# VH-VL binders against q89xp2: the designs that were tried, part 39

Target 1, 226 residues: q89xp2
Amino acid sequence: MTSPCKHGDRPPGRHDLVFVSPAGWRAMLDARDDLAADSLLARWPKMRWPTIRRRALPHEATGVALGLPLPPSAGKKRVALLVEIDHVASVARPPSLQQARAYAPRNWWPTLDRLDGLALRHSVDARVYGSLAWQSLTGLDYVTGRSDLDVLFEFRSETDIDRFVADVAAIETSAPMRLDGELMSADGAAVNWREVHGGASELLVKSIERVVLLDRHQFISGATGS
Key: E = the ipSAE of ESMFold2; O = the ipSAE of OpenDDE; V2 = 0.75 times the mean of E and O plus 0.25 times the DockQ between their complexes.

## First folded at step 11 (VH-VL; framework fv_polzastobart)

Design j6 (at its last look DockQ between E and O 0.82; V2 from the best seeds 0.00; counts 0 for: pae E 2.1 > 2)
Fold by OpenDDE, look of step 11:
Structure j6 (fold): chain C 226 residues (1-226), chain A 118 residues (1-118), chain B 107 residues (1-107)
Amino acid sequence: as target 1 above (226 residues)
Amino acid sequence: QITLKESGPTLVKPTQTLTLTCTFSGFSLSTSGYGVSWIRQPPGKALEWLASIDWDDYKYNNPSLKSRLTVTKDTSKNQVVLTMTNMDPVDTATYYCAREDYWDFDYWGQGTLVTVSS
Amino acid sequence: DIQMTQSPSSLSTSVGDRVTITCRASQSISSWLAWYQQKPGKAPKLLIYDASSLQSGVASRFSGSGSGTDFTFTISSLQPEDVATYFCQQYNSYPLTFGQGTKLEIK
């Protein structure tokens, strides 16, 4: 398991895993009558499973906006939660490719290994989110025959982004699954890697604060305005 | 009012199997979020968690005793049964069942002293 | 397993005194900690859950604080009926584990 950051070390960013205190769980669930009968939600705090940090909705009250995706067996419902900052027990980054590998279908392993090697060569920090991540975190069945591999590529200023995404695309040609994912800059802003690979002059940039269209060069250079 | 009560033999011979029943009222194991746990306490010693069963029939055993423990529930009777095999004098203790909520125990039975002796 | 170490193992104090018991976990347990009171010949009674939440019906003189590895249980003004053994319990990780207990007596 990824070592969690202690409370107060850093605010949770987009894609971060958020572990909520028991008091926080009680407060969140007590406030949601519509969730009272959900068995998995009742189990979630008991299993110490994390939530995921999401962007806050415009109408949401002050707090830390969290998401909780239920597995396909439970209808693939995405539960939106809100917790007070004081009830954030710890924060962690998503699982690495290596950490998630054991939980992936065996036919995914070659692709995961190639991506891991690619990330290493380019000094990119590669992590998984989506179905594989939750499967690895919970042990529940999230990955199906139609599941994509969602990878978060944290790049640095020296990273050759164009070459990197080209190599990712090359790996996908032999992959048994679709490769989805985002390129994330140091400031937490992220773009779908396919947009970058497509050569778009403007990119849809997502951060914890906003979604904006930015010039490709601005994003790559780290000038996201955050 | 929530109540729990342990029942079963108070004397067990070495190598025999202990079977304890927890009968509870005031809540149901059909309700998501609750479980029933077994905890024991040797005379003058600390508490030791043994096993738990929840509303969805998930079972949790203390790894140190896993091979010896079985827990089952009958929701219709509001009963939870603990079986512990190969009893030894070191297993002499007061055995409690308790309602589990978030893995804290908010309601306890009165406990039953089980003595393992030849 | 997470080891829970209580301090002190025993103490004797006077009615009206402030009592402080500490519990240390061998690793971080966030706030997944409960405090129980056990009187002689009786089952444990939950006093504090989630490190600092007072159980319903429990006197306000009881309180808990702490997070991570270090926790404190406090009786603001000791009463005669508070003579008991007190236990901490972590429920952060399996197996659930208890402290060894603190026996509280009145001088």
Scores: ipSAE 0.895, ipTM 0.954, lowest interface PAE 0.5, mean pLDDT 95
Fold by ESMFold2, look of step 11:
Structure j6 (fold): chain C 226 residues (1-226), chain A 118 residues (1-118), chain B 107 residues (1-107)
Amino acid sequence: as target 1 above (226 residues)
Amino acid sequence: QITLKESGPTLVKPTQTLTLTCTFSGFSLSTSGYGVSWIRQPPGKALEWLASIDWDDYKYNNPSLKSRLTVTKDTSKNQVVLTMTNMDPVDTATYYCAREDYWDFDYWGQGTLVTVSS
Amino acid sequence: DIQMTQSPSSLSTSVGDRVTITCRASQSISSWLAWYQQKPGKAPKLLIYDASSLQSGVASRFSGSGSGTDFTFTISSLQPEDVATYFCQQYNSYPLTFGQGTKLEIK
């Protein structure tokens, strides 16, 4: 069960869930006819469902850039929101694999169980984002037959990353879906697990603020020291 | 401008079913974000929320009374109906309907006292 | 269920005095809270929503503050027409719950 953090504990990072205050929702609904008139978008604040952090556009220097990923039935678009920092009520981590399991298609369950066991053995914090995360948070139908499993693996300095990604690859060989996983350091920098498994000398490192290329050693060794 | 009014029996015998109708004007339940709720207040006691129904027909029932409560709406008549089964003297209360503007109860009906007696 | 506890249960004070009523939630409700005024024989009236926002048409002597579990309702200068019972209501989660009320009288 995910407990919201207080507003001032830390700023939202990649994949973090952001809960908007009632005042924040009212301000957005008053200012945006598209939110107020749409039945699904009006349901969002009624259910107290979270939003997701996104990269700010150049003109969005003030406030917190958020998004609402809509389900496939509503066109799979992401509604852009911008709220004042004081209207961020809390921040929470993405759902854990365990929390999301009950909302996944049953033929995904063996893969989820294997990933959960792997994460436990390596002391990796495994969470979901993307379609399964939003299905678990809202109960709406996000997961389709074409959906990836989007997993976030937060590792520690003692984690044997090369061994971990090799085990992830082994799990994927019999999975009914593509595993679209990210390895995330404690400072919120992330890389795609396939780049690490593939032996790339440079990795595309993503954070909420930037995307940069780093040498493999710099990410694996240096990122854990932040 | 915006009004709600409760109607139905004011005297009910134990075990009978109570049906209350909320008739409202000045707004429509077809407007996204609006809901109508039923709240009761026993004489001298705190308010107790019973049930709500939203613009998109989403329904909420107080778990302590779930098996006894049904809430429905007729958007064309601007009405919301509460049904409570198996009435008991402890259910004697003033029953209100109120509009939810997303969350808070911004407009209330005048209330109707329902007495449950032998 | 989230229990809402008000203090005091009753209060008698003079016209012109500042009145303070508190409401405590059994668990965090962020700022998902409203304050209502109820006069005898009448329906409740919304005064404050979202913990601190004044409802349209409500006098500016009424205010609210707080977040999390502790909330305060204030009348800056009590008027004769403010004699009523006041109560809070959380809308963080269902079931929606109300405080037991604070009866305010003029001495």
Scores: ipSAE 0.541, ipTM 0.797, lowest interface PAE 2.1, mean pLDDT 89
ESMFold2 (binder alone), look of step 11: mean pLDDT 92; pTM 0.935

Design j7 (at its last look DockQ between E and O 0.58; V2 from the best seeds 0.00; counts 0 for: pae E 2.2 > 2)
Fold by ESMFold2, look of step 11:
Structure j7 (fold): chain C 226 residues (1-226), chain A 118 residues (1-118), chain B 107 residues (1-107)
Amino acid sequence: as target 1 above (226 residues)
Amino acid sequence: QITLKESGPTLVKPTQTLTLTCTFSGFSLSTSGMGVSWIRQPPGKALEWLASIDWDDWKYNNPSLKSRLTVTKDTSKNQVVLTMTNMDPVDTATYYCAREDYWDFDYWGQGTLVTVSS
Amino acid sequence: DIQMTQSPSSLSTSVGDRVTITCRASQSISSWLAWYQQKPGKAPKLLIYDASSLQSGVASRFSGSGSGTDFTFTISSLQPEDVATYFCQQYNSYPLTFGQGTKLEIK
């Protein structure tokens, strides 16, 4: 028997959505009275909403570390969950910009449309995480007047990243919100787009396993992953 | 002991409104994760889910019947009420209420046959 | 809407035989699936939940398996009291939907 794994060619990474099996939810509800007793937290198993994969803490050696991001009305925090590997039913990519558009504030729509067009021209897969992602997944109010737009740009080895981030910066100039975006390679390693645009010689590269400094050229040229 | 029981008219005329009450005991609909659903079964046919209402007043109606269905609850009386408008002979069925403890229907009422005829 | 298709529609077999009923979902439902037994004039009774978990008080000769779109319900050794109609039901998403049933008889 094989446990559920991320669909596609690459291993599970940052921002991936994790769907917990019914057995997994039953086990967590039985073990955690705080989950079972809280009306808002009970909606996740009831609605079968996904969770988010998070980096495991050193003491979490067994299982899969997950997070349950709460909306601002509940204090805007992430509830920590830990499930057995066999209780991961499936893994999915974050929502696409196209999927999330209808759930965004209307004044965000021109910026989302420009980003989608840019992504198409550069053959970049653009997805959302953070507040807009969870608003689109749940219908709950996550996006506020002070929210960033959190975009994940999955690039390919042929992508001209320097030109791409310059175009992102141009779009942000007239945007009603701050763009908090990450560039992600095929292997799931990601870097903040502003570090690339700002010309930093070393980039803070994040993956599900670790956070490290890498040389700009090594990351940008696609020497890591395909 | 968890029990549910359906009550209401067993005979209605076409175009009339059906009102059924589910009275339950042994659990509270205020408990997080709890829901009560209405399901019907025409004679000799498959079960059809109609509507659900859960602990925090979220409501779900079968889209094919959405404009005809209203579900409400009175948590203090342990009751859930289904209202179904514009009844037609094709709506003749046994109507069940059942408990959802998050997902599946683990406890059912005995059902009540409702006949729609002129 | 997720359509649930059961096979066979009816089955006639002997006491002591192994019985197998299948249920297919029109799209993936993970393991959000239940099996019910319904005897004439009675409400459905939950037998199997989460595709493979046996409900409390249900005989161990009943079992379920599967995930995704294809599910199997098994009676390891048919008993006379098992004559009934059996239904699968998905609870992956609303609207909740049921299979059309399998009527089980003794030859």
Scores: ipSAE 0.544, ipTM 0.796, lowest interface PAE 2.2, mean pLDDT 88
Fold by OpenDDE, look of step 11:
Structure j7 (fold): chain C 226 residues (1-226), chain A 118 residues (1-118), chain B 107 residues (1-107)
Amino acid sequence: as target 1 above (226 residues)
Amino acid sequence: QITLKESGPTLVKPTQTLTLTCTFSGFSLSTSGMGVSWIRQPPGKALEWLASIDWDDWKYNNPSLKSRLTVTKDTSKNQVVLTMTNMDPVDTATYYCAREDYWDFDYWGQGTLVTVSS
Amino acid sequence: DIQMTQSPSSLSTSVGDRVTITCRASQSISSWLAWYQQKPGKAPKLLIYDASSLQSGVASRFSGSGSGTDFTFTISSLQPEDVATYFCQQYNSYPLTFGQGTKLEIK
């Protein structure tokens, strides 16, 4: 299990797991009849499962915007939640490749191991999100035969991004699943790794605050406008 | 009005099985978020959680007693049944059933004193 | 298992006094904590849930605070009817566990 950060250590960023206080859950469930009636939504706080930090919707009320994806068995619905900052109990990073491995299909293991090794060689912090992450967090069936492996690669200024994404692409050639994911800079800005690998001069950069097109060099150098 | 009531034998011999029934009203175990728990308290001692069952028939048992405990529900009768095997004098306690509103015990039965003695 | 340690185990105070009981968890339980009052021969009664939320119908002189590992239960002005044993309980994780109790008496 990922060690949660105590409340107040840092604000939750994009892709961060957010654990909500019991009062927060009670408030959310009481405010939304549609959520309170859902068995899995009721189960979520009972099992102390996390939510995920998301970007706020346009004109969304003040608060911490959270997401909760239900598994395919429950219709693959994405629940949008909003909680007061005081009800954020703790924040954690997404699961590592190592943490998620045991919950992945066995035929995924070689790919996960190769990616883990690659990340280590390049001093990249690799985390999983998407179906595998939620499967690892909840034990519910999120991964299907059509599921992608979603990986968050947190790179540093010294990381050879071009070489790294080339190596990721090489690993994908023998992978039983599609490799999706994002390259994330230190400031939390992220880009799809395929976009980078494609050699685009401009990149669609996503952060908790905004989505913008940035010059490739600006993104890699950390000049994301923050 | 929400009520819970424990029923069953008040005297059990060592090695015998205890069966307690919790009959409740004012709520339903078909409602998401609802659960019923069993808690016991030896005379003059602290409370000990035994087991829980929820709206989806998920069961939780105290690991220290897991092998001895079984909890079941009959939603149509508004009943939860606890069975505890191989009773010992150390198991002498007041046994409570309580409602879980999501997670806290907001309503309790009056409790029933169960004495284990030869 | 998460151990809940209450302090003090017992106390005797006067009517009108402020009473403070503490509960410490062996590990972080966030705010997944409740306080119960138990009078002799009676079932526990929920007073505080989610560490600081007052249960409906409970007198306002009762309050709770804290998060993580350290929690406090307070009676702002002790009344004769408050003579009881008080328990904290964590529901952060299974098995659910209670404190050993604090017996409150009036001098």
Scores: ipSAE 0.880, ipTM 0.944, lowest interface PAE 0.5, mean pLDDT 95
ESMFold2 (binder alone), look of step 11: mean pLDDT 92; pTM 0.934

Design j8 (at its last look DockQ between E and O 0.80; V2 from the best seeds 0.00; counts 0 for: pae E 2.1 > 2)
Fold by OpenDDE, look of step 11:
Parts: C-alpha cells; sequence; structure tokens
Structure j8 (fold): chain C 226 residues (1-226), chain A 118 residues (1-118), chain B 107 residues (1-107)
C-alpha cells in the first residue's frame, strides 16, 4: 500500500493519487447527475479508491482537477472530477514497480524486474501509472492483451538520461508489452521517454500547469521555467 | 419514508443456525450506492458490525465471523437475509439491520433480541 | 482491525452544560467517521457523518470535528432528552468498527 501523505504536506502534482474525503465525494457526485447511475462511481468512494491528479481544463472552475479512469469492462470512460482543496484527504505517489508486480500478468514479471533493476542502478524512482496501476489499486481488470506498461521515471540531475532511455529501449525489445512512460524531473515536469530516446532537440514537456516545447538540454538540466 | 425491520427467531439453541430477515421500504437495492448491513449488540455492550450486501451483490463479512456468516438479498422483495451458523450463548444480542450510505448507517431497524440458550 | 477508543466511558453533567466526547482511531481514518446516539431500548440514531456533517433532522446543538485519528463530538447545551449512549464508528476500512460507547447522564 502506498503511504498516503496527509493533507497539507504537499500539493498534489501530476500523476499523484488523490484520496478524497467522504464529504468531497458526496459533493463531487451530487454535482454530477450524469454519473448518478454509474455503479463503479458509486462504489469508488465506498472502496476508498483514489483518483488521479490531472491538469485543469481550460476555464475549469477553481479546485483540484481529478481524473478517474473506468476499466475496459466499463467502457474505458475517463471521468473528469473537480474537488475543493479542503476535501483532499491525502496524496500519494503512484505505486512502485514492486507494489504493482503482483497484479501484473506473469509474463510481464521479467520486464518489471528488469526495469526495477535498471531504475535502481541509475538511482531513478520508477512508478507505474495507467492500466497496471489502476489494476493494482482497485483489483479490477484494467490490463488487457493490448495494454501498455506505463512507467514514470523520476530522474535526478546526475542521471545519465541518454544511457537510461537506451537501456529502457533495450529492455523493451524482449518485453511482451509496449513500454510507455515519462521521464519526470524533480520539479514535476515530464516528457515521454521515447521522445528523449529519439534524439529530439525539442521535447514536449508536460507539467501540472502547462504543456510546452522545451530544448532538450533545458529539460534535462531542470530549467523548465516553472 | 425509509424503514427497516428485522424478523426471525428470538430464541436459538446452541450449535443451531440463526436466520434473520431484514425487510425494508423506501429504497431499493437495485439503486447504485445502496447497501444493507447487519450489526449486533450484546446487552450492555458495544456495537459489532457483522456483514453487508450492496446493490451489485457484493458481500462483506466481518473476518472474525466470516466462516459463520452468509448474507443474501432479494431485491424484488426488498429483503436481506443473514444466516449465522453454530450459535453460542456469547452470540446473544440485539441484531439490527441498517441502510448503508458510505458505510455509515443512516437508517436502522428497531432490532430483534436473539437469545441463545439451551 | 481499526480500534476506536472513546473517552470518557461515562459522564454525568448538568442541563445546559457543554459536553465533549472524544474518539481515537488506532490509525488514520481521514474523516470516515460517524457518531450515533442510542437511547435505552432503541436502535442507534445517526447524528453526525463524515466526521462533521450533521444528519438531516438532528438538532444543531450536536456537532463533530476532527480528522485522521482524533475526533470530537460536542453537545453545545445539554438537554434532558440527550441522555443516551453515544458511539463513534469508523467506515474507512473493513471491518467496520465502533467505539465502546459513552454513557451520558444528567446530574
Amino acid sequence: as target 1 above (226 residues)
Amino acid sequence: QITLKESGPTLVKPTQTLTLTCTFSGFSLSTSGMGVSWIRQPPGKALEWLASIDWDDYKYNNPSLKSRLTVTKDTSKNQVVLTMTNMDPVDTATYYCAREDYWDFDYWGQGTLVTVSS
Amino acid sequence: DIQMTQSPSSLSTSVGDRVTITCRASQSISSWLAWYQQKPGKAPKLLIYDASSLQSGVASRFSGSGSGTDFTFTISSLQPEDVATYFCQQYDSYPLTFGQGTKLEIK
């Protein structure tokens, strides 16, 4: 289980799991008549399942923007929610590779283990998001035969990014699934690892605040302009 | 108006099985978010949650009593049934059924006292 | 299991007094906490849910506060009809658990 941080420790960032208070859930769901009949949405607060922090939509009301992906069995609908900051009960990071492993298909295990080892060697914090993460968090069937493995790699200033992504690519060659994911800097800015591996001079950098094109060196050096 | 009512035997012998029925009105277990729980209270003691069943037929039992408890629902009759096996005098209590909201209980039956005695 | 510890176990106060009951959880339960009133021979009645939300139809003299592990139930001005046992209940995780109760009497 991911240790939740108490409210007030830090604001939830992109990809963070957000646990909402019961009052918050009531408020969110009461405001959405279109969701009233959804069985999983009714179950979500009862099961104390988290939401995920997302970027706010343009002109979205003030609050903490949350996402809730439903599993394929429920049509893969992505529910956009908004909650008041006072109703954020706790925040947690996405599950680690180790935490998610038990919930992954067995044929994924070698790849997960190799990625975990790679992350450790490079002092990179590796966490999962996407289908495997939600499968691990809820116990529901999110992972299918077409699912990618989505990994968030939080790197440090001393990380050899080029070598790291090359090694990730090497692991993918023997993986039973596509490896997707992002490289995240300490400030929360992130880029798709494939863009970096591709040698692009400019990278599409995503943060909780914005999406921007940045010079590769600027991103790697941590100068994301946040 | 929401109401719940417990029915069943008030006297059970040791080792016998207790069967209680909760009949409710004013809400439906076909409605998403709805659930019914069983809670018991020995005389002069604290409340103990036993089991719950929800709109999707998900069942939750207290782990300490899991092997002895079964909960079922008949949505068409607005009934929930609790069975508890191998009753013992220690199981003497007032048994309540209650409507669940977010697992808080906003409506309760009046309860039925079940005495386990030889 | 999450243990809920109430304090005090019993208290006797005067009409008009402020009454405070506390409930402590063995681990953080956020605000997944309810308070119930139970009169002799009656079923529990929900007074407070989500730690601080007043149930519909409940008198405003009742209130709840707290989050995490420490919670407080308050009666601002005790009335004769408030003589009862009060219970806290966590619904953060299974199994659902109750406090041992606080018996409230009037001197």
Scores: ipSAE 0.890, ipTM 0.952, lowest interface PAE 0.5, mean pLDDT 95
Fold by ESMFold2, look of step 11:
Structure j8 (fold): chain C 226 residues (1-226), chain A 118 residues (1-118), chain B 107 residues (1-107)
Amino acid sequence: as target 1 above (226 residues)
Amino acid sequence: QITLKESGPTLVKPTQTLTLTCTFSGFSLSTSGMGVSWIRQPPGKALEWLASIDWDDYKYNNPSLKSRLTVTKDTSKNQVVLTMTNMDPVDTATYYCAREDYWDFDYWGQGTLVTVSS
Amino acid sequence: DIQMTQSPSSLSTSVGDRVTITCRASQSISSWLAWYQQKPGKAPKLLIYDASSLQSGVASRFSGSGSGTDFTFTISSLQPEDVATYFCQQYDSYPLTFGQGTKLEIK
């Protein structure tokens, strides 16, 4: 399921995986001593592992801004990359919750199964990002005893969002980890599930382009009525 | 100058174990991104990748040969060793070692013909 | 396993002619593809890497193109020394696999 998606599905978002072409990797290795010298960073092109989209810095006017999240053993840093658009080979969605399950700690499995069942009942597409996602993509040790479960809940126009987040909260009550989930509309706008569950009148809405405060009504209407 | 050279027996009997050594110079297998691979070519036939070992001691074996293959390295001697068990006449081929610079094979040894016969 | 299907299996053409051979992957390999030349009794020689990049010291009459599943190797003007077998190799994923080769002869 890490297969590249077609460019016409939807615009790439900040959680989408970006695969760099071999020409792109060679260009970066030629320009970046830190990539060429570090055994772990050199492993990325060797393994064809993806990168993650990030927001561009003010001086990054051209190209595609990417990140390379390192595991805790490497200092839990994110290496910033900037590639030319023609060096983006493909874009893929984050790993599904079900795909990532096998890479999670065994004591997480009941919670993952309950979330998967909940997502099915509400017609929500559940995917992972953060430490579990990168553990499933690379096989490296990203998840620790202190790790959150980072879940992306892509909902449909028919989804009862208020009921959904109430059910997420019920699952978290018995979970062995903190749940850091985002609700994402088809347009790629996302909010933290706790803000919705908590009844906040304004929500911090994140997209690849911007972070804005929207009225709860505006987010729910735009996210579920489109 | 980057060079690789295969050494080992040229005649092997069926069921015996083949051991080949690749000795190389002009690069280090401790350098990030470097690997050495074994490829064979039966007379008049296509090339077949056998095994690879990289700078971080990751090993890759062709699954069609299952557990017959072992690849190891000695970075201090600039050597990579291929061991292939239970040889059969169908394994008669020229065996090459090649440098894998992240992925493609940019430098090859001249090859050694290994004949498997009674 | 990714199968590489190469066409034609052989061809015969004249000095100065344009030569085109193709390679098809059984699934997308992006541009993780190389082309090699092998003369009788010799080791393979890398000509093209990353589908379209010319290896250092290789004549400019050789070129490659393609991405995904369909790839093309071209000799713009065939020379006598180009008599060889040519093959593609994918390096998108293990096991690494080769095309069956194209034997190129001069008429």
Scores: ipSAE 0.539, ipTM 0.799, lowest interface PAE 2.1, mean pLDDT 88
ESMFold2 (binder alone), look of step 11: mean pLDDT 92; pTM 0.935

